VH-VL binders against o27280. Designs and how they scored, part 164

Target 1, 266 residues: o27280
Amino acid sequence: MDSMNVPEVLEIKRIVEESESVKTFIFSWDFRREVRPGQFVMVWDFRDEKPMSVSLIDPVRSEIGISIRRVGEFTDRVHGLSEGDLLGIRGPYGRGFELMGRDILLVGGGIGMAPLAALADEATARGMRVDALVAARTADELLFLDRLEAAGVNISTCTDDGSCGFKGFAHERLLTLEENHDMAAVCGPEPMMFQVMRILDERDVPAQLSLERYMKCAVGICGQCCLDDTGFRVCAEGPVFWSQELSRVREFGRYRRDPAGRRVPW
Below, E stands for the ipSAE of ESMFold2; O stands for the ipSAE of OpenDDE; V2 stands for 0.75 times the mean of E and O plus 0.25 times the DockQ between their complexes.

## First folded at step 6 (VH-VL)

Design G6 (framework fv_marstacimab; at its last look DockQ between E and O 0.66; V2 from the best seeds 0.00; counts 0 for: pae E 2.9 > 2)
Fold by ESMFold2-Fast, scan of step 6:
Structure G6 (fold): chain C 266 residues (1-266), chain A 119 residues (1-119), chain B 112 residues (1-112)
Amino acid sequence: as target 1 above (266 residues)
Amino acid sequence: EVQLLESGGGLVQPGGSLRLSCAASGFTFSSYWMSWVRQAPGKGLEWVSAISSSGGYTYYADSVKGRFTISRDNSKNTLYLQMNSLRAEDTAVYYCARLEDYYYGMDVWGQGTMVTVSS
Amino acid sequence: QSVLTQPPSVSGAPGQRVTISCTGSSSNIGAHYDVHWYQQLPGTAPKLLIYGNSNRPSGVPDRFSGSKSGTSASLAITGLQAEDEADYYCQSYDRSLRGSWVFGGGTKLTVL
């Protein structure tokens, strides 16, 4: 690599509207600085910097894509930008997904499909059979279905309200599937990921889970990036963890901490 | 040149411990899953253990589970096998092998290191 | 007992064809996992001979070929040469054993 941890000011080359609340921002990228599915970058709007998963990796076009959901002040400002506007990008950071075997199950909830869409592209390109369980609260919040279909992915949808596909939660749909896979990758709300991991563990399916919501800093030296008493830091050691690693994290799927540091059940 | 070089074998008493090392060179070690395979004198190949490229996921043969621990240090391009509670039936040449992740095959092998468990 | 079954020995004369079988089950070869073959010359480490059922690594002569059908696989060696005397092992993956790399018991090839 030419440079490590150096921010670059990049022009927004293209914007894809994924849904009413999600946009993918596409930038030209020099692939001498490698990027893997599951890694993240720090996005800087010249006021605040936030970690965002890489959702598109296209070496043929020399492009990288970053999908951003509108959830607060920073993301509202970024959503207001247009093609030709500038953003600072530094990274990539974190460890990416690892692939093994001939078939893979992807389980994504909401914006959690973003890093899984990049993984789906890699898995299909190498000839793996890819099954994706795409979950959301409503049909309008299902993401990347057209990209997954174009990549040859076998898609199942699941919505809480039943507006598309199976009516219910991702883990409820997974329980109705008899087939096992060589591995799985999971990204979405922590309660969903915990329930899915339980089922995959009972079936002896190795699973990787992405814990993007805990990221605080790009470098990962800061103690605020720690998950719990195990010392795992999402930005330094994650965001992707294997199920064997997460089984050692007492907090995962059981409780979170409020602003006062108190345990709060899911 | 892609190479794997095992070391750390030797003679050990039953119940003893040994740590094997496998030094990798000529490829990006951190990008590959790795494996240990053993072969008792005059016998066939037996898979022992495997580890993901990050070290976050491990597999063990039932015969060694709970006694052996596979690990890796990607900064040193080195694979390890910590062997505890050794038994006479663990006597074998231990090979380090690079795993090919799509086919579940082994495309590069080391020369092996001999472990003898005997009183 | 090996998970994959091979004949313990096969023999042939120079120039002849020999075939080594590898029989598995529905949890490994029958579950679409590929078969790989390794050649082990006396006193040496195993060397990958065939991967992914029928592919040859660079440097392996086309006299060596692999095939797979159902729960079994075969290694064929044509134009047998004295230097082919070795032990041959098949290997696949088994999902029913909590994920395991499984080897056949090995076949000693003697060139008469």
Scores: ipSAE 0.741, ipTM 0.856, lowest interface PAE 1.3, mean pLDDT 88
Fold by ESMFold2, look of step 7:
Structure G6 (fold): chain C 266 residues (1-266), chain A 119 residues (1-119), chain B 112 residues (1-112)
Amino acid sequence: as target 1 above (266 residues)
Amino acid sequence: EVQLLESGGGLVQPGGSLRLSCAASGFTFSSYWMSWVRQAPGKGLEWVSAISSSGGYTYYADSVKGRFTISRDNSKNTLYLQMNSLRAEDTAVYYCARLEDYYYGMDVWGQGTMVTVSS
Amino acid sequence: QSVLTQPPSVSGAPGQRVTISCTGSSSNIGAHYDVHWYQQLPGTAPKLLIYGNSNRPSGVPDRFSGSKSGTSASLAITGLQAEDEADYYCQSYDRSLRGSWVFGGGTKLTVL
């Protein structure tokens, strides 16, 4: 119970610069608190607290890694930290990805590739064949390519501007792939996930998609992470949902909510 | 140790409904996919439905789609099959089975419960 | 009509070898999905006999063996015994539009 409700103050062991705007912060972790790919943690910088996906789960080294993109005041402060500095971490929270079958497709957009990198490690260790479609706006925003290649993952890339791989959106690249998969895992910008889910549903490929919403408590008490129509709480019933579950959610792919709870378009 | 126990079978008229239950014990129920398989008297095995570990993804045979609903309650270690608009052709022994999600085999079976649809 | 095709019956004398075939298609056995075999004694539930094409669960004698080639699979029983008299089903997964678990029509084994 203590691990879910009270931040543990941990020292940053290592920082990996994944790109100009993305760093992975590595911490020692006691795996009596099991962590699964697709679960999230709340990262506390002693001023504010934000949900972040786990990108590295390494029980052999007793480490977890958390990948953070610099996008605002909180992440600017965290990116300014050094090895040896402290952060609070509580969790993990949420429902992680389930694995199924022998062939898995990963579709990641930008920082959404972070939880999928953790899943790729688990899938390859289980003996699955892993294909990854890694998408970004530009080539320098493609994440985890070397790590995925070293793990034996078959990588396809796409960039909005065509600077690397297929020029276009992830769902457009997916239409040109001739692959049969037993399941898919999708994480990235919600418009991308919506389009990818439509293609996968048409092909009868079971898909799990990781959603983000504003979170405060992370344990389902406060209600701030609820989805319209279903009452699903992203922090409790998600963040990973099966595509059949999301087919019942009106807001998916259509709008988002700001920290004040107001509807805004994507 | 690992056991599956079906219940809820019986005699019902065409167009009627039944709800089957399957109580699971001896394993971590929430970690496994589950399935229903039926066998008409004197006939072979016919797959009916399957459900993911979380309950979030379901499959149905074409012959039952729209009429049957598979569900589970992981807090009660129980699998369900709601059968509506029953037809004479649905007459069968209904088995609960545990699915293995890597091999797609059915490694544990219940004893079955008989459903008879007759006027 | 069964998606997987099995002979309706097979017979053999005690001590002999029998083989039961299971023929599928490119959307199931040919799509790399494993074949599983079940034994069903009269009046009882099916029991897993072979999984993952050739693996035996604990308690299954090594005189039962399975194999897979192309779109077909085979169950072999050597040293046939009277207790082997049962119905045998193969099963796989079919990748077709909706995905489904598919069984063969069953093979009745008679021990002479």
Scores: ipSAE 0.500, ipTM 0.795, lowest interface PAE 2.9, mean pLDDT 88
Fold by OpenDDE, look of step 7:
Structure G6 (fold): chain C 266 residues (1-266), chain A 119 residues (1-119), chain B 112 residues (1-112)
Amino acid sequence: as target 1 above (266 residues)
Amino acid sequence: EVQLLESGGGLVQPGGSLRLSCAASGFTFSSYWMSWVRQAPGKGLEWVSAISSSGGYTYYADSVKGRFTISRDNSKNTLYLQMNSLRAEDTAVYYCARLEDYYYGMDVWGQGTMVTVSS
Amino acid sequence: QSVLTQPPSVSGAPGQRVTISCTGSSSNIGAHYDVHWYQQLPGTAPKLLIYGNSNRPSGVPDRFSGSKSGTSASLAITGLQAEDEADYYCQSYDRSLRGSWVFGGGTKLTVL
């Protein structure tokens, strides 16, 4: 087993409370090990292991951040940790986002903004114009707004209840935006991504989308994250896919497989 | 040393097919967008096709759409251009070029390979 | 016909200053895309001469300079030398063509 597949025990340097349900855990990182926005790491709390997207990449401070939404037992335990506590981190894994061009549109929903925030940092550092459509159910669930703003990102917000910004879904807000970009990066609930992709395709905007699937091994061996018909492994060929690739994935936006391999509708 | 080396050029009849290859060395091939640019004898440069780092997205000039296919094998550090339904106007030196990742400039060029389409 | 417009030829004597223009449109140069310049010596592959409107790669003399304004770009060569005789191409990107890399028609520079 490659050394990269062995969890490295790291101390939590800082914890940022992003929202009521989301915390960012910051770790020291040896950047001899490259990490790209869109890639994920496996987080090990010495009991269980879960894939988490990298949300912060700071080569200057030699730090990475992992944003975790509180959604279950594992994340409950992790959210109970304090600065100075230890976690196991292995990775990074998967295919990250690609950047090209001058103008990029980021469309994120909920915790999906995590990898996009990292991408935003890279894009802005490269001098790209970054527009971000940040979506959430309510205003208090909108993530990384201050961080994005500080980075020079042009932010548009969307909330289901209209508590902040456009009232409605991300794809609905996108329809009201007429400007095209050189490319788009999308991450969030799969139904959102599906609708957003359709719009972007119609507009001939190349798009990259980050999928979420149940992952166990993270190295393309176990097949738990395999997409139907295509054989794409989200952990290996993804999690970032081009829209052209996802157009071949029939299950996209429709259903996913649970840990038992059952179809679970979105 | 960063280097691109084209191969596969030659003489082909109209309607024929040819596959060009570009071998990359000296850099992390999988991290860069790649492009094909051609130059007809005595003419200027014409962009033909481009491909993203992972190969997930491809671009084509209108003049070659539907006939040419760009692809890459990152495990072999090789860029390809499959040319079908070749026409006389496709006669040119074909260069592979590395695209800078956010400026869209071509900072590394191969020596080119000549493709001649003639009856 | 090239999307970007260059003069077909320019000439100058050694030591002189010459400029090569590159005119585009709002969908390419005017859309905040960078202009790059390439030098192609006779019988050779093109070489990147200027990138990002005004940046010189390593090895390119400072007598080569690039600028961009509006929908146009310009390459200036000061202290013209015999070895500068070559074809020069500007290049940018055009989003209106569903993403196309676009070249100028090229300019043949003759050193008199």
Scores: ipSAE 0.204, ipTM 0.732, lowest interface PAE 2.5, mean pLDDT 92
ESMFold2 (binder alone), look of step 7: mean pLDDT 92; pTM 0.944

Design G7 (framework fv_marstacimab)
Fold by ESMFold2-Fast, scan of step 6:
Structure G7 (fold): chain C 266 residues (1-266), chain A 119 residues (1-119), chain B 112 residues (1-112)
Amino acid sequence: as target 1 above (266 residues)
Amino acid sequence: EVQLLESGGGLVQPGGSLRLSCAASGFTFSSYSMSWVRQAPGKGLEWVSAISSSGGYTYYADSVKGRFTISRDNSKNTLYLQMNSLRAEDTAVYYCARLEDYYYGMDVWGQGTMVTVSS
Amino acid sequence: QSVLTQPPSVSGAPGQRVTISCTGSSSNIGAHYDVHWYQQLPGTAPKLLIYGNSNRPSGVPDRFSGSKSGTSASLAITGLQAEDEADYYCQSYDRSLRGSWVFGGGTKLTVL
């Protein structure tokens, strides 16, 4: 038995309220099990198991954090938990982010800032210059601004409604920012990531994008995600993909699939 | 012992193809970006191609773009260079080299394999 | 031509100091990318001599040193020995070439 595939029951050590709809659950972690930004764990509430990105990696305190947005019955139940309560954690799983060069651009939308916050910590520890574009629908939904500022990250914000920073979408704001980065990491709604990727491709900036829908596929559960129209096994290498890999996936940013496997436009 | 060992070089006619291999041992291959560097007889070093640690991102010198394909198999600790549409100017010793991602330097080199493109 | 410029040759006598220059531009050395130096003995593969502008790998004697200023870098060899006779290459990274590793043309060091 591989111990990485057996859920470990862990006590919720601390809960951080990130917004009205997002909480970060912090657990003690044995760092003899490596975990990297961009990887995910399976969170088990003793009824259902769901993949969640790791948003905090803190070997000094021996802690990991998992940020969860309230969107359905599983996440509603988890949000009802208190410090001292138990959750099952299995993993980590998936391909994490790769870091290259001296500077990095992070582009995060909503809860997509969660894995990027962990990446920002690693990039700053490596001595990289980090610029972050943090996007949300409203000011109240901007996440991790204080944590990014504490890490020395250069922050730009945008909101759809104009309540904080630039009024508009992430890709519109990106067009007004300087172009020079060795790499970028992007996480958020798929249509946002597609538009951002196109701009970064035009600027010859290598980009990595994290796709939540491929997390289950990375552990071998989802057959429907494993093949696209060209026969690529995209889901087996997720959730983090390079822009060169995603440029070959016809569905990225254009279609999703319903439970029956039919294409549904975004 | 950290080691890189190239193979697959030889004599080929213009327009032909060769596939080079580089076997890595003594380190965690999947944790490092890798590169190919060539040296024509009596000439200097010229970078050819690089690949990220996962294999998800690739770089090519303009002189080889569209003709050469870099790839890797992390389960076999092996780096590859598929060389198509070869020209006389591609004649060189081809080295594989390990990249240090932060500095963009090359800290471990193989012994090289000779590719000769001749009629 | 090479993106980074080195003199094609340099010479010195045993015990002397010799310096090899590497001249780049604002898109590579001037853009904060480090300079690395490689030694290539006749008939052998290149060996990393200096990395990150001025750091020595284990086993490289301290008579080899590197420095960087503006768009240029230099390799200094003090206490020159006969076995130092080799080709020396500088290398940096250039983002303006769609992300490229760039080498100098190489400098042949002759020990007289």
Scores: ipSAE 0.607, ipTM 0.828, lowest interface PAE 2.2, mean pLDDT 88

Design G8 (framework fv_marstacimab)
Fold by ESMFold2-Fast, scan of step 6:
Structure G8 (fold): chain C 266 residues (1-266), chain A 119 residues (1-119), chain B 112 residues (1-112)
Amino acid sequence: as target 1 above (266 residues)
Amino acid sequence: EVQLLESGGGLVQPGGSLRLSCAASGFTFSSYRMSWVRQAPGKGLEWVSAISSSGGYTYYADSVKGRFTISRDNSKNTLYLQMNSLRAEDTAVYYCARLEDYYYGMDVWGQGTMVTVSS
Amino acid sequence: QSVLTQPPSVSGAPGQRVTISCTGSSSNIGAHYDVHWYQQLPGTAPKLLIYGNSNRPSGVPDRFSGSKSGTSASLAITGLQAEDEADYYCQSYDRSLRGSWVFGGGTKLTVL
């Protein structure tokens, strides 16, 4: 039925420059392979394969979008591609976000807004009320503001340097927001997500958090799927986890694993 | 077509334990939040517990928190309620119900299973 | 303390109209959470009668209708029939205390 484990070679239909370091690559997609916000695909440039979150899901146009930040050799090569060039796409993989209730909060840091932008589209299409807290180091790294505004999302921004919106971190801005939500979805740097989760837990808001480092677990790659042994095994249903699941994880927000598997503080 | 069937009810002594099951058929079980609702003899409906579609988030009424555990096995299309430290006031018919995510409503109900807690 | 308040009983004759109220608060109906209504015939499981304030599931006669205003909701039954004799429950969601599904106390409808 689905050929999700075999890469399909797809033509880049359109490229959107989201920022100096981020581009969204748009492909025609056969929606017999259903894709949900929070899921990812493996992107293959015919040399290397990397997991990328799906940032646009458009069944009406039969399109998906994949937003890629320039961070290394693979992403530099992909950023050098043009409309009409080919990429291999395999997937979708992983556990996506679950939508619940009427009012939702999105908290995104940097490229973490990519999967949240897709979620915002689905939530607004369902008639849900969406508040988005968009965080970045600088104004130039705030992503998807125009798209969120066009979708009817209520946007708050914060930047570390104060170049746009609130000057400070996402969790500091969240403390100034009084409105409770039925659920929240959070994606960004792990220390940011940990602080945001603590505040949402105190407010009794169930939250879902997307952890980039667990995307490879969904495709069977071992070694990066470890959460604390007492809370979780490598039964790896990332990248999206509920706050109840993550609250039992000793490493979340405190430690990461280096390439040798050692615990390193954030 | 769409069905929920509870089982596992019975007579237990105070302080005892019991596990209820709910078998789902006729729909994509893994796409729905699920709930347990109870009704004491001659009384009204009381929500007990709910679980997200993935099983990653659980909800409990204050009256059962710390004593009851809701879980699900999506590969078997089955919902569970593990009931520990049972009290006389837990005596009720327990219904399995499917949750409508957008509206927070319960659109499909099972027939119920009777749990009696008495000495 | 009742989270959602319903009258314990209502009655009517065949062909008449009856209305069952459901009164909530700012943390549930007043917070724009929808109200759902369930019919429970004697000795049976509850059945969804109205969802999302005013929508009818397939097979529910148009004699049953729902409405919502502020912190309250109402179920109206027109052309009352003997088989409508049942218990009726409203249900909403309360966002306080980590959220919970809340039911009204139920209303016994007697068809005279």
Scores: ipSAE 0.155, ipTM 0.675, lowest interface PAE 5.6, mean pLDDT 86

Design G9 (framework fv_marstacimab)
Fold by ESMFold2-Fast, scan of step 6:
Structure G9 (fold): chain C 266 residues (1-266), chain A 119 residues (1-119), chain B 112 residues (1-112)
Amino acid sequence: as target 1 above (266 residues)
Amino acid sequence: EVQLLESGGGLVQPGGSLRLSCAASGFTFSDYGMSWVRQAPGKGLEWVSAISSSGGYTYYADSVKGRFTISRDNSKNTLYLQMNSLRAEDTAVYYCARLEDYYYGMDVWGQGTMVTVSS
Amino acid sequence: QSVLTQPPSVSGAPGQRVTISCTGSSSNIGAHYDVHWYQQLPGTAPKLLIYGNSNRPSGVPDRFSGSKSGTSASLAITGLQAEDEADYYCQSYDRSLRGSWVFGGGTKLTVL
């Protein structure tokens, strides 16, 4: 291989079932090719290639993990694979999270907790104080609580139906949490991230948000990843952006892109 | 070799403007936050401004807020400090420093550039 | 106004031990932000001497050590040498309102 642009065929070393719809696929990784929380890889099943966030970075075991939610044809096929099966991995790509401060807040919705779990591991290993707000529709869709707890993260949960923790949305729960964070990292559905960003901006907390937009292209070639007002290309400039950058984008939180790149309301 | 080189210092009159530059080499500039630190003649170090690795977030000391603007161009590996409405108390050597984000420390420093504000 | 307090001067003879204190508050050192120390030799730019409270960069002699307790930190220099004559600054981060990097006022070390 010896090329970031050519997929390396890797054996699935271990599969962790995170929920009924989410699995983490773990591969041996040569850390001479650096990977940081917030970056993504292209996963190739020898038919289609899709971008997936890195959810586990473990230099001690020389492993990376990729968490995949079963939502369509590609992900359904990948979920059918077993330990010992092969996948192509190309990357890493994109900007990772930047750690600032010693007291950080993570706000994750659903599968958005995947890149944040990797960030939590790095932050806690480096001695940072980490508070995580983990949001989902129901209790059985909350992800990575065991990993976060084992790492010493202070966890708050909320579910839309009230089946675990606060009953309500992430931004409603955030209004009841302490104000003493140096930075935040946010990943989840775009409307959730927009509401969270507004609260953090009012509190003067710098935030990084990961735009996990559907149907991203490979780095440097993807016009469909472009945001309206700023011309940001998610796969080239992102997926991680500071809140000050996103607050100037009229599209953020209001529109999404369909597979043809057209703006569609949420 | 990791290196920071400041330029743009000089003599300016009170109320004037000056733009400082800091050229970075030997490391991936876009991976690091950057800072400006100044030192008045015979005085101690005073932090002036900081910018995140992407340029998305900026910080300013109260003494320069509203007058100074920090910016960066990652394609040129260059950090800038635009200084407006300069005062005599802004007279100092201005250092460019690389932020080590985890520790909130400054691990690489330039040699400094002298800014003198006088009539 | 310096938010971290250092003594303005300290002195010692060759071979002796000196300590330089750095006193902060609940919004900086007391908030678990690390303390870093810089050495500034006459006519030169500052050089990182200690980072993360007690770690030494490559090339810094083990005669230099740092420690932190509560809202304060200290730099210890053992086996004092003439070449150690310099200004020493502590630095931390203050979370108050918008956040800021903060320096101590500096300590001039004189080797007698």
Scores: ipSAE 0.000, ipTM 0.451, lowest interface PAE 14.7, mean pLDDT 83

Design K1 (framework fv_acasunlimab)
Fold by ESMFold2-Fast, scan of step 6:
Structure K1 (fold): chain C 266 residues (1-266), chain A 118 residues (1-118), chain B 108 residues (1-108)
Amino acid sequence: as target 1 above (266 residues)
Amino acid sequence: EVQLLEPGGGLVQPGGSLRLSCEASGFTFSRYWMSWVRQAPGKGLEWVSYINSGGSSTFYADSVRGRFTISRDSSKNTLFLQMSSLRAEDTAVYYCAKSYIGRAFDIWGQGTLVTVSS
Amino acid sequence: SYVLTQPPSVSVAPGQTARITCGGNNIGSESVHWYQQKPGQAPVLVVYDDSDRPSGLPERFSGSNSGNTATLTISRVEAGDEADYYCQVYDSSSDHYVFGGGTKLTVL
C-alpha cells in the first residue's frame, strides 16, 4: 500500500532506558494500521533510515515501542533524542511470528529479546504457557526481565560470565532443558540462533527464527531474497523463518552476504 | 516420494465407532504437524483436528470435541483418528494432511469415505 | 468464529485472467493459503503464505492479500484449471484452521 511506503513523522512520547546501550522509544499508534510481533518498521532520523523491530504493541494505550541498541552513527544520533522530539516511521513490514498450540519457548540473545518481548505479550494474552531463555554476555545486558515477569513468563537466564543464572551460552543452557514445547521462537546473533535451531530440530520442536539481515527482502528493497540450496533457489521472505526452511539453507549460521551477493564467513 | 496413504473407511450406524489411519512415507513424519480435514458429499472442506509433532498438543473443531481423538505413532509413521458417538452429519470423505510452514497443508492423503447411516 | 467468504462460482474464457476472492475481517493480517480440488481428487496446494508458489506450479498462479480481501489470480487460464478453489487461514485465537466455502472455476 502507498501508506506503508511513506514515513509518518511521529513524536517520541516516552523513552525507557532498558540498559546502558538499549533504549525503547514509544509512539502513539493508530491501530487501523495493524502491527504484529516479529514485524519491523523503518526509522528515519531525517538523515538515514534503518529497520528496527517492534518491541511493544499496546492497542489498549494505542502505543508501539521500538527498542534500539547503540552500535553506530545512526543509533548514536537517535539515542541523543529526547521526549517530544520527532522521528519518521514507516511500515510495518515483514512476516510476523505465528502462534500455534499451547506452549512456546522463547530464546533471545541481547537485543534479540526486543521482538520476543512483544511476542511474549501476545502469547500470554492468548493463554499460552510461555518459557523464556534470556541470554547475554553479563547480567547488566539481560533485557526485559521485569516486563517478562509482569507478563507471567517463566524465565531462565544465562550469561557468558555467570553473573546471572547459568554460566555459559544459550545453546548450552538449552541442553539442560528436557521439556517439550509445541513451538519455539528464537532471535539473537546468527551463530547463537544456528546452535539453538540444531538442538530444537533434533528434538522435533518447530521453531521460528528472526533474521535481521533479511528485513529488507520483506519490503522489496533487496532484489536477491533467494538462497542457493544445491542448485535450487528457495525465495524466503523475512525476517521470520521456520527452522525447516532454514535447515535447507547452507548459508545460515555459516555465511552472510555482502552487497555484491558473495558469501562472507561470520 | 512424499505420500500419505489412507486405508478405507466404512459404513457405521449412528452411535457407532470407527478408527481411521494414515501412513506417511517420504518425509520425516515426527517433525510435522498433522491434521484431519473432512468434506461432506457436495460440500466444502472442514477442518476436524490437528496434533503437533511431539503429540503433546491436540486440537478439535467444536463439532467433534469429546467424540473424536487424534493420535500419532512416530515409530510406525502413522496418524490416527478415533471416532466415537458417530452422527449422520459426520458422513464425509476424511483427509489426513501435513502442515507446511506450520500452517498450509502441502501434502494430502487420498481421502477415505465414512458413511454414518441406519 | 472467523468466517471466510468466497464467491460460489467464477467463469472465464481460455487465455483470460481469473480472479477468485476470499473475504475476511482484517484478513490482510493473516497468512492465506489456496487449494485446487478437481472432482474425485484430494486438494492440491497452489499458493501459500499469501503469494508464494510450491515448486513446480506455473507462474500464472499468483496471490495477494490486503485489508479485508485476499485474491488468487490465474493468468492465461487453461481448460485444465477448471476446479474448485478454497482459501484457508489459521485462526490463532481459537487454534482452528478455517476454510472458505469454495469457488467453482468454469473455463468456457
Scores: ipSAE 0.008, ipTM 0.553, lowest interface PAE 9.4, mean pLDDT 85

